# Designs tried in a protein design chat: miniprotein binders against b1l550. Part 180

Target 1, 279 residues: b1l550
Amino acid sequence: MRLPEELLERARDIHSEAPSHRIKLDRVGSFGLKVPVEFKGFLLLAEADVWVSLPEGRRGVDLSRQVEAIYELSNPPKDPFSLCREAAISLLEKLNYADSSGVSIRFDAPLQDGESLKYYGVEISSIASDEIINKIRVEILGMTACPCTAELIRAYKSSEIAATHTQRSLGILEVSTKAEHPDPDKLASIIERAMSSPLRTYTKRPDEGGLVIRSLSNARLAEDVVREMIHLFLEEFGHLPEDTHILAAVRSMESVHMHDIYAERSFSLDEIRKEISSH
Below, E stands for the ipSAE of ESMFold2; O stands for the ipSAE of OpenDDE; V2 stands for 0.75 times the mean of E and O plus 0.25 times the DockQ between their complexes.

## First folded at step 14 (miniprotein)

Design qb1 (at its last look DockQ between E and O 0.94; V2 from the best seeds 0.82)
Fold by OpenDDE base, look of step 14:
Structure qb1 (fold): chain B 279 residues (1-279), chain A 94 residues (1-94)
Amino acid sequence: as target 1 above (279 residues)
Amino acid sequence: GEIRVTVEIEKDGRRIRFMYVITSPEKLEKYLEEIERIIKMFGATRIRITVEASSEEEAERLADEFRELAERLGYDEIEVTREGNRFTVEAERE
């Protein structure tokens, strides 16, 4: 049932009214939208959040215009990076009372693993005001082997390849930059290369054995993984603006403990360069 | 070489700046198209595009492309300025 349009003429525009309290809001929007995106030849249904700021003198945001903004740009489906940037600007244009806008798009990104697929988690965001800041977060699982236990077992049994406990570890890279979004596949690759070994969707027995041996031969602490991630990131993305901010983190789901081990470093490119140069 | 493109768009006193760091020709074409879409969508009355490249020749070529873009989009006043390997295209429309 659609209400008569005539009623709209009689109804107050609630959104444009003065609020009872004159307070600015940072983010008002629609969360948990589903939008199609094209990514690496795949058509994916992604989750999206859209928001704008609300000035102190306005009661509410025109939420319908927010939804229209992102869906207009999503047909036909396009890459999520351009969608984020364009939608952020579109929001400011359509909602001219807002001084800032934001878009976030989340999905599982496919990654080729032999004849099968594995995946990593990705969140792509753009925040617009006087300038646009692009943010990307990549999360991918790998495997770590503990060097401490390996050393103890080596000392005990005198083996060249010492047994040790292995576990799944989640690697995280979050990048915020005034440039365009960094390549998520490259970020995922950095994380995997920083681990003792990558995970595989399927393995044949010889391959599985090789994977484990590789892990044992490349035992790393969570701290080692984070440092390696940072090192590899600097090699690949050193061209980004110096004020680019990075979070590198690892959550190791320890197999011998009931708790996880977590390590992180937050830094800007200029800060980390100064740190490395001082050594 | 690395190309830095900074775009500033303005409408009704609102100014938005965004930037690309381009390392491949393929990406350049993509971002040029995106910039055009953004300018059109936003309805900018004023645009300022700054290009910085590894060589003056490359920067100049890119500046020419952006000048042509401004012309195609119906901007009437277009000015190109140079500072070393940095070119700035400024355009206005009524």
Scores: ipSAE 0.777, ipTM 0.919, lowest interface PAE 0.6, mean pLDDT 93
Fold by ESMFold2, look of step 14:
Structure qb1 (fold): chain B 279 residues (1-279), chain A 94 residues (1-94)
Amino acid sequence: as target 1 above (279 residues)
Amino acid sequence: GEIRVTVEIEKDGRRIRFMYVITSPEKLEKYLEEIERIIKMFGATRIRITVEASSEEEAERLADEFRELAERLGYDEIEVTREGNRFTVEAERE
């Protein structure tokens, strides 16, 4: 049964009223949306969140307009980075009472690995107001080899063993910038190159042997993995605005222990350059 | 050579500024298309696009491209000013 048309003319628009308590809200949104995206020729199903600020004088948000802002731009599926930036601006256009908006998009990114694929985690966001802040977080697994144990085994007088414990480690780079989102493959590459060795989907015997030998030759402390990530990031992305903020981290799933270790550094480009130039 | 593009769009008193720092000329066309989509979708009545190119020749070429973009989007009053490697396109419509 359809309600009488006259009720629409007489019903209050609850969302446009002033609230009983005039308190602005920073994020009011729709979370967990499923959005198709196109990334490097792959059609992927991403998860997205959209939100806007709500001024103190407005009781509610027009939720259908929020969802409309991202889904209109998702047909046909397109590059998730363009989608993220464009949707953030569309939210401000469609919900003209908001003074800021945000969009986040999460997906597993394919990466060529010989004749196969492997995947790494990507989360991007764009927050729009007077300016747009773009953020990307990349997570990828690699292998680390312990240099302390390697040195102890090398020093063992009667031993010809070149060995140490190795483990999977999760590398993390998170970048917040006023410029467009950095290329996620370049961030993933920085993380893998900072580690002792990349992980492969599979290897044949000669390739596997070479990988192991390289990891033993590239033994690195978790702390030095983070330092190397920072060094490589500066080489690749030194062009970004000076107030760009970075977090570099590694979580090592220690093969000889029941627990993980963790190392992290956050900084702005301006801060780290001053730090490096003082040494 | 880096190309820095700063875009400012305005409609109904709302002003949004965003930027690109392009280190790969292959990406330029993609970002030009994105900028055009954003301006059209936002319905901007005023735009200001500032470009810092890596050479004067590049700035001259890009200034023509951005002028054509503004014309294609239907802006009536388009002003382009260029000083060496830097140019600004300002456009308005009703």
Scores: ipSAE 0.787, ipTM 0.924, lowest interface PAE 1.0, mean pLDDT 89
ESMFold2 (binder alone), look of step 14: mean pLDDT 84; pTM 0.847

Design qb10 (at its last look DockQ between E and O 0.94; V2 from the best seeds 0.82)
Fold by ESMFold2, look of step 14:
Structure qb10 (fold): chain B 279 residues (1-279), chain A 94 residues (1-94)
Amino acid sequence: as target 1 above (279 residues)
Amino acid sequence: GEIRVTVEIEKDGRRIRFMYVITSPEKLEKILEEIERIIKMFGAKRIRITVEASSEEEAERLADEFRELAERLGYDEIEVTREGNRFTVEAERE
């Protein structure tokens, strides 16, 4: 059933009226949309949010035009990064009263793991106004092995026992830049390489032994992981604009504690280069 | 080895500037296609594309590609200015 179009002539356009309270709103939008995307040959159902600013003189947002902006661009499914950037610009084109727009897209990214698959978390956003700011957050689990306990055990029986506690650790890289979104696989690789060892979907017993030996050979504090992530990030992405902002963090599910530990550093590229060059 | 592309699009007083920093040739083709889609979708009346290429030969080739892009999109007034590795394409329509 569809209502007659003639009603539009008689009904007030509530959205275009002035509000009773003239207050600008920063984000008015549709959140939790499901949007198909294509990532590395996989068809994924991503979660998306879209929004625009609302000036103090306008009562409401045409929400159907917001949703239209992203769905028009998502059919057929395409690269989520292009979709994110294009949709942010489309929102400003479709809703000319807004001075800014935003799109976020979240999905689990598949990653090859030997003959199997694993995954990591991705959230991207694009915020458009007189310029566009692109943000990407990547989260991936790895394994850390504690160097402090390893040294204590070595000292206890003079290398009779080669052991320490290991745990899953969640590595996080978040990048905000005027350039296009960095490659999420490269960000995930940086995080994994900073850990004591990557996690595997499965291993055979000889491979599992090798994984454990590798982790013991690369024992790292959470602090060491964050520092290594920053080092590797600068090698790979030092070309990005100087005002690019990065958050590098790790949350370690310490196997011998009832609680997690957390380490983080945020910085801009110009700031960290000055810090390093001062040594 | 880096190519920097800055795009400015304008329609009815609304101006949006965005950029790309390209380090690989396979990424370049996808980004050029994205730029063309954005310009078309926005309905830009004026565009300004500034490119810093990695070589003069690459700048020459890319300048031709962006001129052709503007022609495909129906821009009437297209001006290309090139100096060394850097060029600017400015175009207007309607």
Scores: ipSAE 0.789, ipTM 0.925, lowest interface PAE 0.9, mean pLDDT 90
Fold by OpenDDE base, look of step 14:
Structure qb10 (fold): chain B 279 residues (1-279), chain A 94 residues (1-94)
Amino acid sequence: as target 1 above (279 residues)
Amino acid sequence: GEIRVTVEIEKDGRRIRFMYVITSPEKLEKILEEIERIIKMFGAKRIRITVEASSEEEAERLADEFRELAERLGYDEIEVTREGNRFTVEAERE
């Protein structure tokens, strides 16, 4: 049932009215949209959030225009990076009362693993105002082996390769920059290389054994992983603007404890360069 | 070499600035296309594109490409300025 259009002429535009309280809102939008994106030859259905600021003198946001903005740009499907940037700008153009806008797109990114696929989580965001800030968060699972337990077992049994507990660990890199979004595959690679070993979707017996041995021979604390991530990031992405902000973190799902181990470092490129140069 | 492209678009008192760091020719082409789409979509009355490259020659070539872009988009007043390896293309339309 559709209401008569004539009623629209009689109805107040509620969104354009003055609010009862003149207070600016930072974000008003639609969360949990599904939008198609093209990524590395895959057509993916991503989750998206879109929002704008609301001035103190306006009661509500034209939410339909927000939805239209992102869907117009998503047909035909395009890469999520350009979609994010373009949509953020489009929101400001379509909603001229807003002084800021934002778009966030989330999906599982495919990653080739031999003849199969593994994946990492990615969230791509753009926030627009007088300038655009691009943000990307990559999360990928790996494996860590504990060096402390390994050392104890080595001392006890005098083995060349010491047994130790291994666990699944989640590595996280979040980058906020005025430049375009960094390559998520490169970020994922950095995280995997920082861990004791990567995870595999499938393994043959010899391959599995090799993976475990590699992990044992490359035992790392959660702290080691984070430091290695930072090191590798600087090597790969040192060309980004100096005011680029990075969060490097790992959550280790410890196999011998009921709790997880977490380590992180937040920094700007300028800050970390100064720190390293001081040593 | 590393190329930095800063784009400023303006319409009806709204100004938005965004930046790219380009490290490959393929990336450059994609970025050019995106910038064009953004300018068209936004309906910018004024644009300012600054290119900084490792060499003056490279920056000049890129500036020429952006000048041509402005021309194609129907901008009437186009000015190119130079400061070392930095070129700025400013364009305006009615």
Scores: ipSAE 0.778, ipTM 0.919, lowest interface PAE 0.6, mean pLDDT 93
ESMFold2 (binder alone), look of step 14: mean pLDDT 84; pTM 0.846

Design qb11 (at its last look DockQ between E and O 0.94; V2 from the best seeds 0.81)
Fold by ESMFold2, look of step 14:
Structure qb11 (fold): chain B 279 residues (1-279), chain A 94 residues (1-94)
Amino acid sequence: as target 1 above (279 residues)
Amino acid sequence: GEIRVTVEIEKDGRRIRFMYVITSPEKLEKILEEIERIIKMFGAVRIRITVEASSEEEAERLADEFRELAERLGYDEIEVTREGNRFTVEAERE
């Protein structure tokens, strides 16, 4: 049942009051919203968070206006990247007391995999103030093959065994930039190409054999997967602003160990270019 | 060739600056549509769009497109300045 709107004239506006403790808050928002998005022809149900800063002199945030900002833009469903950037600006327009706003959107992105689909994880955000910072994180599984064990087995006296341990490895690229969000499919492709072999949704025996042979031919240390990711990223996205920040990482679920192996490097484009040019 | 677009929008003392680095023609039209939606949604009183195009011919064409965008959005005072492959569109309304 809807209450009479005239009560708004009688009720105290708690949100606009000064708080007992005048302390600025960095993020006040609505988290875990379900929003429809359209990605590459697919209609997906994404999870979103929206927030704004709250000045020390204001007791509360108009939370309904926050939710309104993203939901108005999400119906009908549209591209999640545009939605993210536009909603961040809409929040600042609707909530004029805030110094900054933020939006994050998470979804599983489909990719073609032969006659089927596979997926990878995407999380994007846009933080708006006097400028906008856009961030994208892509996570995709691939296969890695240990080169150390492969070399030991190759050197084995019989030479009849061509083998090494293989495992699933999670590749991660995270990019923070003033430019628009990079294409997630290109980031996923960079990660997969850096691995020993991509993973498939399903394979028939000849294709499965091919994956194993490919992985042995491209045996790579986790450290070298990260280095290759960086190399391929610079080739594809070297045009981004110099202060663009990247994190490249691999978490490998090593099949012969009870624990994971992890490697990472973070850098700005300016930083990595200076490093490479010194060698 | 890459195209760099920097957009500054302003209303009621709030100024927001954002940018795009476009490397494919297919994405250019989508970005132009997004910029128009943002300017309209924000209700900008003043806008400044600076573009570094990949050639002088492209800059001339894009300058016309952004001038038309400002006209379509109903801005009263529109000024376009161009220097080589870079141009700026400034527009203002009440």
Scores: ipSAE 0.784, ipTM 0.926, lowest interface PAE 0.9, mean pLDDT 90
Fold by OpenDDE base, look of step 14:
Structure qb11 (fold): chain B 279 residues (1-279), chain A 94 residues (1-94)
Amino acid sequence: as target 1 above (279 residues)
Amino acid sequence: GEIRVTVEIEKDGRRIRFMYVITSPEKLEKILEEIERIIKMFGAVRIRITVEASSEEEAERLADEFRELAERLGYDEIEVTREGNRFTVEAERE
């Protein structure tokens, strides 16, 4: 049942009224939208959040306009990076009372793994005000082997390749920059290369054995992984603006403990370069 | 070489700045298309595009492309300024 449109002439515009309390809100929007995106030749259904700021003198946000903004730009489907940037600007244009806007898009990104696919998690965001800040978060699983246990086993029973416990570890890179979003595949690659070994969706027995041996031969602490991620990131993305902010983190799902091991470093490119140059 | 493109768009007192760092020609074409879409969508009355490149020649070529973009978009007043390897295209429409 649709109400007569003529009722709109009689109804108060609730959103434009003065609020009971004159307080600015930072984010008001629609969360958990589903939008199509094109990514590496795949058409994906992504989850999206859209929001704007609300000035102190306005009771509510025109939420329908927010939804329209993102969907208008999603047809035909396009890459999520352009979609984020364009939608953030569109929100400010359509909702002129807002001084800031934001878009976040989340999906599992496919990675080719031989004849099969593996994946990483990605969240792509853009926040617009006087300037646009682009943010990307990549999460991908790898495998780590513990060097401490390996050393103990080596000391106990001499072996060229020491047995040790292995576990899945989640690597995280989050980048916030005034430039365009960094390439998520490159970020995922950095994380995988920082691990003892990557994970594989499909392995034959000889391949599996090789993967484990590789891991054992490249045993790394969670701390080692984070440092390696930072090192590799600087090599690949050193061209980004100096004020670019990075979070590098690892959550190791330890196989010998009930708890996880976590390590992180937050830094700007300027800060980390100064730190490295001082050594 | 590394190319930095900074775009400023303005309408009704609202100004938005955004930036690209370009490392390949293929990426440049995509970025140009995006900038065009953004300018059209936003309805910018004034635009300022700054290009910084490793060489003056490269920066000038890119500035020319942005000048042409402004012309295609119907801007009437277009000014190009140079400071070393940095070129700025400013355009305004009624």
Scores: ipSAE 0.763, ipTM 0.914, lowest interface PAE 0.6, mean pLDDT 92
ESMFold2 (binder alone), look of step 14: mean pLDDT 83; pTM 0.832

Design qb12 (at its last look DockQ between E and O 0.97; V2 from the best seeds 0.83)
Fold by ESMFold2, look of step 14:
Structure qb12 (fold): chain B 279 residues (1-279), chain A 94 residues (1-94)
Amino acid sequence: as target 1 above (279 residues)
Amino acid sequence: GEIRVTVEIEKDGRRIRFMYVITSPDKLKKYLEEIERIIKMFGATRIRITVEASSEEEAERLADEFRELAERLGYDEIEVTREGNRFTVEAERE
């Protein structure tokens, strides 16, 4: 049922009124939207959040305009990074009372794995005000092999090949920058290369053996993985603005413990370069 | 060589600045199309595009391309300033 348009002439515009309590709000929006995107030849259904700031003098946000901003740009489906950046600007254009806007988009990115597929997690955002800050978070699972247990077993048996426990580890890279979003495949590759071995969707037994041998030959602490991620990131993305902020982290689901191990470092490009050059 | 593009758009007193650091020439056309879409969608009455190219030759070529972009979008007061590898396109309309 659709009500008569003439009612708009008689009804108060509640959203444009001043509130009883003049308090600004930082994020007012529509969360959990489903938006189609095109990524590397795949049509994906992504999850999106959109929001704007609300000044102390305005009672409510035009929520339909928020949803319109992102859905207009998603037809036809397009690259999620362009969608994210463009939608953030569209929100400020459509909701001119806001001082800032934000868009986040989350999806699982498909990745070739031999003759099969695997995936990694991607979450991007764009925050717009007098400038735009773009953020990307990539999460991908890998395998780590414990060097401490390997050394203990070597000492016991005096062998060249040390047995040890292996486990899945979740690698995380998060980048916040004034430049466009970094390529997620490159971020995922950095994380995988920092691990003892990648994970596979499936393996035949000879391939499985090779995967395990690789992991044992490249045993790494969670701390080692984080340091290697940083090293590889600087090689690939050292061109980004110097105030670009990075978080590199690993959550390792240690197979011999009841709990996870976590290692993390956050830094700006300027900060880390000075740190490295001092050693 | 990298190409740094900074875009400032303005409408009704609102000014937004965003940038690209392009390390692949293959992506340049894609981002130019995105910039054009953003300017049109925002309805900017004033724009300022600053580009630092990897060479003077590239800067000259890109300056012409951005001038043409401003012309396509209907800007009638277009000023281009170039100094070595760097140029700025400023354009206005009503």
Scores: ipSAE 0.799, ipTM 0.929, lowest interface PAE 0.9, mean pLDDT 90
Fold by OpenDDE base, look of step 14:
Structure qb12 (fold): chain B 279 residues (1-279), chain A 94 residues (1-94)
Amino acid sequence: as target 1 above (279 residues)
Amino acid sequence: GEIRVTVEIEKDGRRIRFMYVITSPDKLKKYLEEIERIIKMFGATRIRITVEASSEEEAERLADEFRELAERLGYDEIEVTREGNRFTVEAERE
């Protein structure tokens, strides 16, 4: 049932009314939208959030216009990076009372693993105001082997390759930049290379054995992984603006403990360059 | 070489700036198309595009492309300025 259009003429525009309290809101929007995106030849259904700021003198946001903004740009499906940037600007254009806007798109990104697929989590965002800031967060699982236990066992049994406990570890890279979004596949690769070994969706016995041996031969603390991630990031993305902000983190799901080990470093490119140059 | 493109668009007193750092020629075409779409969508009455490249020749070529873009989009007043390997295209329409 659709209400008669004539009723719209009688109804107050609630959104445009003055609020009871004149307070600006930072973010008002629709969360948990589903939008199609094209990514590496895949058509994916991604989760999306869209929002704008609300001035103190306006009661509500025109939410329908927000939804229209992103869906208009999603047909035909396009890459999520351009979608974020374009949608952020479109929001400001359509909702001219807003001084800022934002778009966030989340999905599992496919990654080729031999004849099969593995994946990493990605969140792509753009925030627009006087300028656009692009943010990307990549999360991918790897494997770490503990060097401490390895050293203890080596001391005990005098083996060249010491047994140690291994665990899954989640690596995280979050980048905020005034430039375009960094390549998520490259970010995922950095995380995997920083781990003791990558995870595999499909392994044959010889391959599995090799993977474990590699891990044991490349035992790393969570702290080691984070430092390696930072090092590799600087090599690959050193061209980004100096005010680019990075979060590098690892959550190790320790196999000998009931708790996880977590390590992180937050920094700007400028800060970390100064730190490295001081040594 | 590394190309930096800074785009500023303006409409009714609202100004938005965004930037690309292009390291691959393949991405250049894509971003040019995106910039065009953004300008059209936003309905900018003023645009300022700054290009910085590793060489003056490359920057000039890119500036020419953006000048042509402005012309295609119907901007009436287009000015190109140079500072070393940095070119700025400014365009205005009614």
Scores: ipSAE 0.773, ipTM 0.918, lowest interface PAE 0.6, mean pLDDT 93
ESMFold2 (binder alone), look of step 14: mean pLDDT 84; pTM 0.848

Design qb13 (at its last look DockQ between E and O 0.97; V2 from the best seeds 0.82)
Fold by ESMFold2, look of step 14:
Structure qb13 (fold): chain B 279 residues (1-279), chain A 94 residues (1-94)
Amino acid sequence: as target 1 above (279 residues)
Amino acid sequence: GEIRITVEIEKDGRRIRFMYVITSPEKLEKILEEIERIIKMFGATRIRITVEASSEEEARRLADKFRELAERLGYDEIEVTREGNRFTVEAERE
């Protein structure tokens, strides 16, 4: 059933009224939207949030215009990074009473793994006002091998055993920058290369042995994985603006413990280069 | 080499500035397409695009592409200025 259009001339426009309490709001939006995106040849159903600021004198947001801003740009499906940046600007154009807008898009990114696929987590956002700040968070699992146990086993008298415990570790890189979003595959690659070895969707016996041997050859503390992530990030993305902010972190699901181990460092590019050059 | 593109768009007193930092030339065409879509979608009446590259020749070639974009989109009073390896394209329309 569709209601008669002529009611619009008699009904109050609730959203444009002043609120009972004149308090501005930072984020008013539509969350959990399903948006088709095209990522490296894959058609994915991503989850998106869109929002705008709401001034103290306006009671509500034109929610249909807000949703329109992202869906108009998502047909046909396109690159989620362009979609994110463009939608943030479209929100400000469509909702001219807002001082800022934001868009976030979340999806699992497919990644080739031999003749199979694996995946990693991606969340991007663009926040627009007089400038645009683009943020990307990448999470990917890798394998770590404990160097402490490896050294103890090596030192064990009359031992010819080369072994240590290995476990899955979740690596995290989060980047906030005025430049366009960094390539998520490059961020995922940095995380995997910082680990003792990558994880595979499946392996045949010779390949599995190789992964374990590689992990033993690259045994690393969670702390050193974070340091390596930072080193590799600077090599790949040192060109980003000086005020670009990065968080590098590892959560290691230690196979011999009932709990996880966590290490992180946040920094700006200016800050970390100054720190490194002082040594 | 490294290419920096800073875009400023304006409509009805609202001004938005965004940038790209490109190290791979093959990304350039997609970025030009994105910038054009943004300018059209926003309905910008004034644009200011600054390009910097490792050489003057590269920066000038890119600035020429933005001048041509402004012409295609119907902008008037297109001005191109230079400072070393940095070119600025400014344009206005009704």
Scores: ipSAE 0.783, ipTM 0.925, lowest interface PAE 0.9, mean pLDDT 90
Fold by OpenDDE base, look of step 14:
Structure qb13 (fold): chain B 279 residues (1-279), chain A 94 residues (1-94)
Amino acid sequence: as target 1 above (279 residues)
Amino acid sequence: GEIRITVEIEKDGRRIRFMYVITSPEKLEKILEEIERIIKMFGATRIRITVEASSEEEARRLADKFRELAERLGYDEIEVTREGNRFTVEAERE
């Protein structure tokens, strides 16, 4: 049932009314939308959040216009990076009372693993005001081997390749920049290369054995992984603006403990360059 | 070489600035198309596009592309300025 359109003429525009309390809101929007995106030849259904700021003198946001903004740009499906940037700007254009807008798109990104697929988590965001800031967060699982236990076992049994406990570790890179979004595949690669070994979706026995041996031969603390991630990031993305902000983190799901080990470093490119140059 | 593109669009007193840093020439066409879409969608009455490249020749070529874009989009007043390897295209329409 659809109400008669004539009722709109008689009804108050609730959204445009003055609020009871004149307070600006930072973010008002629709969360958990599903939008199609094209990514590396895949058509994916992504989760999306869209929002704008609300001035103190306006009671509510025109939420329907927000939804329209992103869906208009999603047909036909396009890459999520351009979608984020364009949608953020579209929101400001359609909702002229807003001084800021934002879009966030989340999905599992496919990654080729031999004849099969593995994946990493990605969140792509754009925030627009008088300038646009692009943010990307990549999360991918890898494997770490503990060097401490390895050293103890080596000392005990005098083995060239010491046994040690291994665990899955989640690596995280979050980048906020005034430039376009960094390549998520490259970010995922950095995380995997910083770990003791990558994970594989499909392994035959010889391959699995090789993977474990690789891990044991490349034992790393969570701290080592984070430092390696930062190092590799600087090599690949050192061209980004100096005010680009990075979070590098690892959550190691320790196999010998009931708790996880976590390590992180937050920095700007300018800050970290100064730090490295001081040594 | 590294190309930096800074785009400023303006309509009814609202100004938005955004930037690209391109290290691969293959990405340039896609970025140009995006910029065009954004300008059209936003309905900008004024645009300022600054391009910085590793060489003057490259920057000039890029500036020419943006000038052509402004012309195609119906901007009447187009000015191109140079400072070293940096070119700025400014365009206005009614």
Scores: ipSAE 0.758, ipTM 0.910, lowest interface PAE 0.6, mean pLDDT 93
ESMFold2 (binder alone), look of step 14: mean pLDDT 86; pTM 0.870

